VH-VL binders against q53228. Designs and how they scored, part 5

Target 1, 184 residues: q53228
Amino acid sequence: MAEDLVFELGADRSLLLVDDDEPFLKRLAKAMEKRGFVLETAQSVAEGKAIAQARPPAYAVVDLRLEDGNGLDVVEVLRERRPDCRIVVLTGYGAIATAVAAVKIGATDYLSKPADANEVTHALLAKGESLPPPPENPMSADRVRWEHIQRIYEMCDRNVSETARRLNMHRRTLQRILAKRSPR

## First folded at step 4 (VH-VL; framework fv_teclistamab)

Design a16
Fold by ESMFold2-Fast, scan of step 4:
Order: C-alpha cells, then sequence, then structure tokens
Structure a16 (fold): chain C 184 residues (1-184), chain A 121 residues (1-121), chain B 108 residues (1-108)
C-alpha cells in the first residue's frame, strides 16, 4: 500500500531557498512564509554555501542553474552539514539524468519548474517513499523515460494536470503516454 | 529595466500568415522563472490570450486558436515570435507580448506597448 | 471553456470607493489577477494572487476572492483611475489563460 503523505512542519521550520531570479524568489519566499516556514534566501552558489555552512536549515529548495555555478554544490554542503535536511531541487534545468544526479548527490526529491507552492510544500514535507536508487543494469533511454514519467505520475497521486506541469509537457502528450500503459 | 517591444507588418491580407516578433531587453528570455506570452485585443473589445512559451520551446496555446498558432523562441537573439495562419478580418487586433510569471498561477507583469495588425485586402 | 463575468461598466464619484466584480464557478479556488488598461495604453497589473500589489501600485487598490466572486476594490478614487479593468485566471482543466470581458470605470 502507498504510504500516507504527511503535511506537518517539525519544531525546526528553517527553510533555505536558493535561486538567482529575485522576483520568483520573493514570490516563493512569501508563499512559504505563509505556510509556516522561517526563511533565508540566497541568489548564488556562494551565498547558499555560506548559509549552509553557518546555519544549516531543516529544509531547502535549490535551483540547479545559478549565475555562479551549479546548485548541486549547495546540495552537497547541505547534506554534509545536516544529514536530516529535506532538500528539494526545483529547477527548469536538465532532464531525467540531471534530476537523478541531484538525488545521488544528496537531494531528497526534485520538482520541475513550473510548480506551485502546494507542490513545493508537499515535496518538502512528504514522508512517503523516496525516488528509487538508479538501476545497476543498463536500461534503454525509452525505459528510463517511462519509469521517470510513472514515478512522477505516482508522486502526483495520478493527477494528469499536475504530472504534466512537473514534467513540463502538454497534458495531451502525457495522457497519450499514460494511456499506452494504463489499462483504464 | 525590462522592456518588451513588438515588431512586424501592420497589414496582412486575408488567408496569409500574420508574423510578429517580440524583442526582450534588460532581461533574459532564458530565465527558468518565466514564460513569454502573446495577448491580443480587437478594437473596442477585450483581451484574449493567444499562447505562451518557455525558453525550452514548451508551449501553451489557446484551444480556440491552437490549429493556427505557432510561437517560437530564439534565445540567441533574446526574442520570441508569433505566427498566426489563415487570417481573417476577425484577427484584426492590437497584439501585445508580455512576460508571464508562472509560479503559482500565471500572470503578466510586463507588457509591450502593443502593435496594431489590420487584416484587409 | 471557463468563463469570467464582469459588469460592463461601473461609475463612481471622485473620492468614493469603486468595486469591480469578477464572477466564475468556484473562482475562490483560483488565483485572480487584475489589470488596469487606461485609454490607448497597454494593460498594467494592479493586483495579483487575489490581494497582492506589485511595487509602485498604491494601497488604494486591493482585492479579495471567495466562493464564486472575486472583487477589485479601489478606494479614494481619482480621475486618473479611469480605465478598463480586466480580471484573469488560469484554468488548469484546459491549460488556458482566461480574461474577463472587462469593466469600464468612469469617474464622474
Amino acid sequence: as target 1 above (184 residues)
Amino acid sequence: QLQLQESGPGLVKPSETLSLTCTVSGGSISSSSYYWGWIRQPPGKGLEWIGSIYYSGSTYYNPSLKSRVTISVDTSKNQFSLKLSSVTAADTAVYYCARDLWFGEPYFDYWGQGTLVTVSS
Amino acid sequence: SYVLTQPPSVSVAPGQTARITCGGNNIGSKSVHWYQQPPGQAPVVVVYDDSDRPSGIPERFSGSNSGNTATLTISRVEAGDEAVYYCQVWDSSSDHVVFGGGTKLTVL
């Protein structure tokens, strides 16, 4: 049976947001503050790493494409400094390979831009299963893509619109792909 | 300071393709936080969304226009463009380009000045 | 397709409060954005996410959204507020940006 997802904040509500787009960062920060988080923001790898070293947060949302480098460097520092940190990569950069690399480095989960505040909150607070480790045996690109789509579909509780948004694809295209594998 | 500027022919003959370009300055079209959209307004009428594009090439189109609309992006020129095929007099409108902040539910925070396109023989 | 309904016009005296409504089925579950379009000019966003104001927009502009009706409220109306006002939502069912028909605010 699928595990129930829990929407609860712990005693430590510290959240670090790392993204180099200031208007987006401000809108996201305001949304997260309204949800009970205590925010710090960073607009660069250097700022993000400095905060992670000095004040490691309980939660983090990190963009991979930053002006001064790769957000994965921030993910590494966060994981090293605070092993229990819940780290969500929120990015428009890269495909499945980049998302898998983020998890391998220490990210708890990943979420594709565009994504709304509820999706970000859900990803930060989810107590369900994590992304499975990468397969040991080689797989075709088609199989890897299919598994990624199914993984995201299940993460979204089989909501086609939400899955399409997370995967940055049209609902029609996604419905066609899901119909091939779904008996219904 | 972000600026959007529409350009393209102001007159198009019926059955031809309407082509417009939006040039973005003071900001990057390759920002992951934004879609870039086209909205039109026939003289004396309301606003109608045509479609929006992400720098990856991913698009959303108005269902009523989707068979005639193509939006494309050229990140090297910091531009995005609209093509609307098989035009009729009903396509006469002021065409606006705008920046679409997608986080949450999309809204348009910066608009170009608009360009009037008249469809006539 | 999802439809937003606005009254075609609203008249108000200077210094009074104008209220412009935007009706839609279960609109309270959506984020409503409001645009001001003065005569002959491009639209400008005056309220986003139901009640937030962009930098530079006076606090006289406020919004609310509940049930089937969203409302833009303009207090202490000035002659310069004359414009057509449009509400806008995103319809996730059809992946569609939907605008209301517009309300012309006349300051008399």
Scores: ipSAE 0.335, ipTM 0.662, lowest interface PAE 2.7, mean pLDDT 84

Design a17
Fold by ESMFold2-Fast, scan of step 4:
Structure a17 (fold): chain C 184 residues (1-184), chain A 121 residues (1-121), chain B 108 residues (1-108)
Amino acid sequence: as target 1 above (184 residues)
Amino acid sequence: QLQLQESGPGLVKPSETLSLTCTVSGGSISSSSYYWGWIRQPPGKGLEWIGSIYYSGSTYYNPSLKSRVTISVDTSKNQFSLKLSSVTAADTAVYYCARDLWFGEYWFDYWGQGTLVTVSS
Amino acid sequence: SYVLTQPPSVSVAPGQTARITCGGNNIGSKSVHWYQQPPGQAPVVVVYDDSDRPSGIPERFSGSNSGNTATLTISRVEAGDEAVYYCQVWDSSSDHVVFGGGTKLTVL
């Protein structure tokens, strides 16, 4: 057994989990249920949208890479149906720009896989005003830096000058980085 | 159906590098939910974890083997590989590759059949 | 480094209950996984996350984990259950996958 985090949940504990990796989804669902959430799960965009339309939850965790499409479509429906829904997006390696786009259209936060249940719980319940830091996932310093830069770039609406100001770097350096493929 | 298959030489000379490849079929190694690992078992002995890799290239290695071990991943071939340098007779073992469903804890839900590697002149 | 202790062997009569222990300092704070290894074959997970069973594993297999001891319980033991059983944890303090030494289950 891992050490438990203790969080106070609101009266509505409904949580929708959307991920097409069935073993991961089942393990996450069980862990969240132990933390007091009332679970519904979906393995596709279509299932997730159907649940979001019929029974919009107080909390949602949505994987962006789904077999039948982009989890952004589920995020959009969740935000439209329930403006106060707290939505955490899960993203895989190399998908940071899509995760940032999800935040722009209504997700509350995002986490990079691999992520454990404590990280997911913390993100769902945290009340913050800033985007999360780059994922702590053990990856190269170049990769962490690249993802951070891409995140800020998307938040600045792909404005190179504004991004360079926020990152306190020369515009030419930023342009060089943005032109390269993602590091390992 | 997910399958893992070990391949590589079954005989390695002392002081040389042991090299094995695990080919994954029926599933993608680029899955964000999984690490991919190597476990070995000397004849008549227990299981020993060697290390694990994420498709980004991030690794965890057994501290007792870390100076001799390199695990790498080739997502285009759906494979990951083990190199163990400076081998001795103590490295004679059945080597398994396995999938690890990472969620803050390691557990191996699919294993290859294993391949015997003998270190001998 | 973190160490898991298992008895080397356990003997049980057919139809009875076998209990295989896995000792570790404060192991109840970790998730314990159990593997069955029949002679000459690759290990198969029979219990994960202390008490969950993979699809296809009979309900006769169950697990518990509390304090300093985790236990794999096999009810109504069959001859086909003869194997070496290994417990396993992830030790986050050392970033290490730790296996127990294995317990050979003999069905007499």
Scores: ipSAE 0.419, ipTM 0.702, lowest interface PAE 2.9, mean pLDDT 85

Design a18
Fold by ESMFold2-Fast, scan of step 4:
Structure a18 (fold): chain C 184 residues (1-184), chain A 121 residues (1-121), chain B 108 residues (1-108)
Amino acid sequence: as target 1 above (184 residues)
Amino acid sequence: QLQLQESGPGLVKPSETLSLTCTVSGGSISSSSYYWGWIRQPPGKGLEWIGSIYYSGSTYYNPSLKSRVTISVDTSKNQFSLKLSSVTAADTAVYYCARDLWFGEYDFDYWGQGTLVTVSS
Amino acid sequence: SYVLTQPPSVSVAPGQTARITCGGNNIGSKSVHWYQQPPGQAPVVVVYDDSDRPSGIPERFSGSNSGNTATLTISRVEAGDEAVYYCQVWDSSSDHVVFGGGTKLTVL
């Protein structure tokens, strides 16, 4: 497994981490460095964009909610400067629309916070064929189903008819579900 | 600066439910980087983790306590709460709330001052 | 059912080095955090992630973690360092936060 990971990582091990939570950023950076990555960190959209333009990395992990703006702006610069960059975006629970938007504009994958170094490494090195697995934290079945429905709804650009078709359910049932608050 | 403060009754009768609230100020409980935890300490003894909660409502509980413990969060009040049912004298302890940076690895970087709860008739 | 073992007490003279151990099966594969609890006060983290110090904690405090033993080292011990010290890990196999039993540091 270690041999496979070294092979997948490749010769360029540069990793940019963008997050405005300094304690989290520091701990993630340390963990990724131990896994063989060469780190640069940024705590803002402005700093992240500057690094992406000057020294586009092979890998990037970008928090979408930053104090000075949306991390999607960093994702866009990364994709533009280095088309083969593997980009994983981080999102909090309930931010499905932002995560979907990130994938649509070029992110390789997304992960829900809190994310550990194993999850981040796996996402950075994975083939990227499907939506990331649900977070390992327990949620009610209703909450999991609600999040899945919301994810498909955003993927269909909030088109109720198309979402109902994709989920193979009656349009009226879907309308009722979308009108409700999120379950816990 | 971030501050946490425990509140609730200091005396609970055997067989009743112990109920405490932690109020967070100087920071948001809806932060995606943190869990929020309860730790207790019986008089003269060590620290025991009770459980932790994420602002989504997701919880982890100490296996030895999980049949009696419920932790809940109220993001509109910036608070989280502990309920421990069917208490006995063994539940007499100082109860702390704390912030937990969960990154697959728990550490508690900010603690409340603690509140003593005595279980007695 | 992961267990951390600490000695109940350690005594040192002022200016000496105190070493507090935390034993656990394969603890070197986990991140160890250390808390200082002065008498009558809430715990304060003094070392996290094996060897990192929070802002405001003097460089006299250091940590290491390897194999089956983690160690908190306090050099040039001062009277103000008297406290009970607890180690702590996250056991991912049971989703459990585990504390050691605590070590009382006495400065004579």
Scores: ipSAE 0.258, ipTM 0.654, lowest interface PAE 4.1, mean pLDDT 83

Design a19
Fold by ESMFold2-Fast, scan of step 4:
Structure a19 (fold): chain C 184 residues (1-184), chain A 121 residues (1-121), chain B 108 residues (1-108)
Amino acid sequence: as target 1 above (184 residues)
Amino acid sequence: QLQLQESGPGLVKPSETLSLTCTVSGGSISSSSYYWGWIRQPPGKGLEWIGSIYYSGSTYYNPSLKSRVTISVDTSKNQFSLKLSSVTAADTAVYYCARDLWFGEYAFDIWGQGTLVTVSS
Amino acid sequence: SYVLTQPPSVSVAPGQTARITCGGNNIGSKSVHWYQQPPGQAPVVVVYDDSDRPSGIPERFSGSNSGNTATLTISRVEAGDEAVYYCQVWDSSSDHVVFGGGTKLTVL
């Protein structure tokens, strides 16, 4: 029968969530409140850093991809201000290597999106020296390149000529790539 | 703003494969925050989740349908598709595509209009 | 597999309060979503994450979720609220999106 785990929390239940995806942020915050955390949320690096500096939390969940910069900057401030803060980094598809680097500089753990509230809670509360294992079946170089090209294409408002210039590639080559299905 | 539209044949013969496509407009399917799902509703019955897909190709399928279901995504066309094999009259239903708020807890916040698929000889 | 139980139908007079229940083992630990399906139309989410409303949904719609029962409450019911209402959760043990059987709300 399906059953949600009951997680024990310490006396300080403060949790900072940093993510610029408002629907995700609101949903996760509500789920974490149900699990006993006391929440502050931030939708930018600037806001996250301000909260971390003024009111360093016992727990933090930080997305690395933010509109105004890299969530790693928030991780650094959290680690500096509160050495015992437990910090979980969230990453999108294909960003696990960056998340592993974040653990090496101060994050407690990382989770790949999609990640549910139970996974986040488990990662925040896990004790010991266990670091995340290396990712299994990492994305192929072709897939990583394809995703990068697609992201730049969207950033350039789907303008093929500007995208080709930004990526320093032939327009013909880019058009061929954009017409193909995603690798794997 | 964001809209989903189902398309595909409305009639499928028993034992054949049902194939539907959902076209996403007004937003990108390559979003890290959403899965994209298929839900069906047989005449006079309730809603049944078929499965959901992430833009990476990762899928979750209804265990009762898993052996017959394949969901795929084509990010270059901003589409995702459903294939249901070995259909019978019991697969006659209105099929909906929907945006799925993942992260372990599903909420379908934007739905297509639905398309009726009849399985008949 | 995880099961959500709804009453098949509820009837209310205009202006009264309708309460639609969704029963499930330890459902209070899950996030419950509610969908309104007017006759011949696609479902529309009216309450998500137990008690939140999407933009455009009247404040008359509210939700709660505790223990083994989630409840959708519709106050000051209007004729236009006639629909079948479905509750929905995600069951992590089976990686399954579970819908209730639906409750038909009749206004007179």
Scores: ipSAE 0.144, ipTM 0.609, lowest interface PAE 5.4, mean pLDDT 82

Design a2
Fold by ESMFold2-Fast, scan of step 4:
Structure a2 (fold): chain C 184 residues (1-184), chain A 121 residues (1-121), chain B 108 residues (1-108)
Amino acid sequence: as target 1 above (184 residues)
Amino acid sequence: QLQLQESGPGLVKPSETLSLTCTVSGGSISSSSYYWGWIRQPPGKGLEWIGSIYYSGSTYYNPSLKSRVTISVDTSKNQFSLKLSSVTAADTAVYYCARQLWFGEYYFDYWGQGTLVTVSS
Amino acid sequence: SYVLTQPPSVSVAPGQTARITCGGNNIGSKSVHWYQQPPGQAPVVVVYDDSDRPSGIPERFSGSNSGNTATLTISRVEAGDEAVYYCQVWDSSSDHVVFGGGTKLTVL
């Protein structure tokens, strides 16, 4: 209930939502307000960074793919300005590697779209919570393999040799895979 | 502003494949917040969802049409396309493409103008 | 397969309130969306998530959803509201977009 969330949130209920999809942003903001959060919204990396610098929030939800750049830049500013900020990144299918990178640099958790407001709330409040199940639409075997490779690549700081070693594959094969577009 | 526009042959012979393309302008098809869908409407009848696609290529298809439908996406051209095989007169309809917001319960917030496809010899 | 039921037609005089129903098993557990389709035009969403309105849609349009029935209510009906109205849900159990059969609103 909203009563339970107010109890768990404590005194500082500030939440920054960053997403360049205005209809989605407004729907999520309304849902989070009803759960007791105090909202600021941003539709760009520039707006998100400005708010993070001027009024760093206790909680943040950041979409990684923004029209003017990578939401990772907002995550970095949030973590630097407020080390105790709980940051959840939202990602679609094409952004799972970037979401893993965001967690590596200080995001609390990530969620794949579609995610409802309850899932977002639970991710914000429970730093140690298990990652959500895979998105509703199952990926093809090629897509699963591609995303696994991208995930390991990001975990290895985009070091091709280290990634190839971890995946037990030839460096040249990995380079060809990384150069290709994502599978369906 | 976001605009969607259907294009393709308005006349298809029975047993052949109906092929349509939706061109998206004023917005990116590579948006993580949207699926892109096809809906049809036979003359004088209601709306029937055909299927939807995410920019990764992930699809949902109407079970009644799944064996005949393929939807594909071309992110470099900002387009997505419908192929419906083995058409009959029952496939005569206005075909719409639409943007489908995927957070929470799906709904269609922008629609193309629609294009009439007649199946006839 | 999930099915939505709408009355085929509703008639109303200008200034009156029109109510268009959408019946579905346990539909109150789903989010219902409503589209207006004027003659010869593409559909336009008028209510989404049971009761929310897109920018530009008059406050005369409202929605509710409970139990087995969702309702689109149009108060102070105007001649320009004449259209076919469709309800729609997402059925997560079958990964299916389901439309109602449509209700033709006739303004006298």
Scores: ipSAE 0.019, ipTM 0.563, lowest interface PAE 6.8, mean pLDDT 82

Design a20
Fold by ESMFold2-Fast, scan of step 4:
Structure a20 (fold): chain C 184 residues (1-184), chain A 120 residues (1-120), chain B 108 residues (1-108)
Amino acid sequence: as target 1 above (184 residues)
Amino acid sequence: QLQLQESGPGLVKPSETLSLTCTVSGGSISSSSYYWGWIRQPPGKGLEWIGSIYYSGSTYYNPSLKSRVTISVDTSKNQFSLKLSSVTAADTAVYYCARDLWFGEYFDYWGQGTLVTVSS
Amino acid sequence: SYVLTQPPSVSVAPGQTARITCGGNNIGSKSVHWYQQPPGQAPVVVVYDDSDRPSGIPERFSGSNSGNTATLTISRVEAGDEAVYYCQVWDSSSDHVVFGGGTKLTVL
């Protein structure tokens, strides 16, 4: 279900995108510029940290796996330098635990790759619902995965097809998971 | 540097299963930014998308072919494969594998293509 | 189902400008990609996201997309540009990659 989103941007529309996949970065940057953001891009942890320190942005999208290290290091600098920065982290397959860790150190939200520009924009500008704080004690991998799936399912207003697309999984597989009780 | 190479039988009998493998070299199939796809082209005709797969095993198929298509991935071999069941003469085509940037957006690297003829 | 319409052929003299159209209902709201397929070869992307070029593609290739028509423009056409050109979109309503029928460019 595609929805036309009405976005209201404040006076500061600065957006930092950090990702070492140049084709992906270029395409996302172009899409975000069309949505009214003022872009700076970085292809490494070092470059991302330098920009965050010198010109902390109002919005940031950070890939967790970069050639020179973990994008969490960029998230930490962003949160320290600009407490009101809205930070969305990108997670690839098998990295849900890392995405949960990103929330613990200050990320506003996380999305599974591949994520399109509408999903990124919605996550950056979402109001009211916030990502629940991670549990104090570590959860099993199955529990973390189940909670991530349930969270995305609620964010998609319980639309199975849209949830499957956002989670990068087959709709039938998602239906089976949603039919089961929560794991321990 | 990135190269994709199709392999598999060039002749399949009607009602049998067409099976092809794409070997990726010069890059990892376990990339979070890409799907990996199959596109076919019957002789003298246009391009038709078959489906795409992510390294997690998640797939998207052309609705017209969905009941007959299975795409799978083997990250340890850096390969992905196509199975098309119950073939007929209409499935005779050159089959291409390609890298699918951003899940169905565009295909930036293609294999050379392999002709599969369905004939008794 | 969403349909992309291309003219079957276009002819142009060397050094002139070729324009290949891709028609689709409200195609200006979609991202259009263009592929060049030389005889006997695999397709190569020459324009993506309406107007962007991959690295290595000459500046002679450009694209536009508005309303119901997307256009691939090839300026200063060379004999080596002879190929079949395909437009392509992602149709989110059907979760389907849609290709146009192809346009054969002849340079004479």
Scores: ipSAE 0.005, ipTM 0.548, lowest interface PAE 10.0, mean pLDDT 81

Design a21
Fold by ESMFold2-Fast, scan of step 4:
Structure a21 (fold): chain C 184 residues (1-184), chain A 120 residues (1-120), chain B 108 residues (1-108)
Amino acid sequence: as target 1 above (184 residues)
Amino acid sequence: QLQLQESGPGLVKPSETLSLTCTVSGGSISSSSYYWGWIRQPPGKGLEWIGSIYYSGSTYYNPSLKSRVTISVDTSKNQFSLKLSSVTAADTAVYYCARLWFGEYYFDYWGQGTLVTVSS
Amino acid sequence: SYVLTQPPSVSVAPGQTARITCGGNNIGSKSVHWYQQPPGQAPVVVVYDDSDRPSGIPERFSGSNSGNTATLTISRVEAGDEAVYYCQVWDSSSDHVVFGGGTKLTVL
């Protein structure tokens, strides 16, 4: 339950949500408050950075696509100000490679939109070194596969040989897949 | 070594639901690099893909069968299952479960197959 | 829906080369896989990704794929190669696995 999850959060339950989709932001904020987080919200890179610098949170959820720029800039400030901050990046269609790059810079995890409060909470609290599973439908099978491969590729610092070993794939096959444009 | 084994009734009455389970041993169904699929073969005819499932529950079905087919996965039992509703004599076939490698979408391990006959 | 066309039968003498074709519109843009199905047995992949062989498959099995035709080539054919051979692709536009109709290889 929510009450049990609150216990797992520890003493500092501060959560910063950054997203320029106001209806989504308000709904998610209400759901996370119900789960015991102490919320601050931002609708822009500038506002998110200001909060991150003034009051660095224990948890953060950051959309990469914002009106005034890339949410990756907020991730950088969060990592610098509070190295133990658990940061989940939200990404829409076409931004998966950027989201994976955000994880390399300092984000703890990422989720594809649409994402609900249960998925967000799970991502914020998970401690495994395992990459999250690819999102389920309505993504095409090619998109699910492509996202997983790109995720591991970035985690391996774009080392094709290491990525091929981790995926148990032939290096040649991986190179061909990486050369293709992103699927729908 | 990886092994897949089909199980379920070999005889199904017309209009009923055909239900089969594939048990995976020697490997985890929760592998992120694989889908798990069902293929059938009517006696003396060719292979027909029914559908595939990812361990997350995402499913991909043959459009010609989509209205009648449901594939599900149970990661705790290391199994995945097929339900095909409203069967007719045309659904008489050997049913195979198989592992689909997501890199180029080919089946690298197959079960032995189980014959399902649709008859009164 | 995407369709793969195979000849229903091919006959060769032992030691000769068998060629089994798989026709499809712009099939050269897709990855083609080949399965061998001996009588009464489950299929086994013999060539994947146009021309790669799984471990344990003899070198005499090879594949090519260009334009509208993919080809499975079996050199120095043996009696044990008698089987039905199926080509297969993934149609990304529909998230659909497509099999050819199968070609029965007879070694006379």
Scores: ipSAE 0.000, ipTM 0.500, lowest interface PAE 11.0, mean pLDDT 82

Design a22
Fold by ESMFold2-Fast, scan of step 4:
Structure a22 (fold): chain C 184 residues (1-184), chain A 122 residues (1-122), chain B 108 residues (1-108)
Amino acid sequence: as target 1 above (184 residues)
Amino acid sequence: QLQLQESGPGLVKPSETLSLTCTVSGGSISSSSYYWGWIRQPPGKGLEWIGSIYYSGSTYYNPSLKSRVTISVDTSKNQFSLKLSSVTAADTAVYYCARDLWFGEDYYFDYWGQGTLVTVSS
Amino acid sequence: SYVLTQPPSVSVAPGQTARITCGGNNIGSKSVHWYQQPPGQAPVVVVYDDSDRPSGIPERFSGSNSGNTATLTISRVEAGDEAVYYCQVWDSSSDHVVFGGGTKLTVL
């Protein structure tokens, strides 16, 4: 219950959260409600699309991986029904390319998990053409590089030598990178 | 239903390495919303966090234990493991594995294993 | 390092209200989580993010956090509430999870 960041919200504070991880969804929903948003939640593509069509929100946060399909389908309906909707996509490890695709299809921005409510709020309220450079850019070059390295590392069955070879990096440099915690 | 189960030797000799594994069932360790952690409790004392790991291999370690601790993850087996080197009698404790619902830099443990007692004795 | 202070024990009669405090410098700026540990069992989270309850935890359990003190409140205490209760925060300055020393709740 730290003090929340003070943000200006419009008269319409409706926010749709779509994620199939119920504990995460509930925690995020409570945090966003405390920041002044009026919440609806969905745990599936079907539920998210139904809400987007019936009651298109001013703001939306959508996870791309959902049990019944791709959250991009929800993003498309949101953009069609309410062109001014601010849509932030949440992505997991190794999903940078799909997050970029989401922006091209209509999402306003994207964040990589793990992400907290302050980061989500900042992304939702930032304006596209006049975005301030955040102190920690959610898609910093370091974060992008980190996720690329982790993806290759996993594809190489966590073999440091093979990963270094595929990335054309010295093994010691790769070992130092893998030993560090992920950047934000 | 999610279940976590600790396993490994219950007796470790002084100066050797304590090694434990946590097996996760009823859920995937490759979930992007969670870290997976180790917490210990010496007999009659309180809880002490050891460290946590993300399925990518990224870790956070307790600063007081960092030089002796390694946590690793094996996504193919849905397991994560703890190694604590150079053990002494002070490392005798019940060791728990737990799931951390992490929100950026704010952890809480929503599911815990039953715990396993590790005694350090020659 | 950051330290959380709890009273070692609290006693309460059945049906009354128990209050367990967790002291920390500027703890009101942090999120506080509370765990219940019955004798010989693993801890169970009873309150998270200062005041939220997990599914299945009775409404008798509530939390608050402001200034330098967080409080777990258990109303209409039952014998089954006997346990050691731990508070916990994340200290972002040192990247570590900090637990309080624990408070033993005795129901007389």
Scores: ipSAE 0.401, ipTM 0.712, lowest interface PAE 3.2, mean pLDDT 83

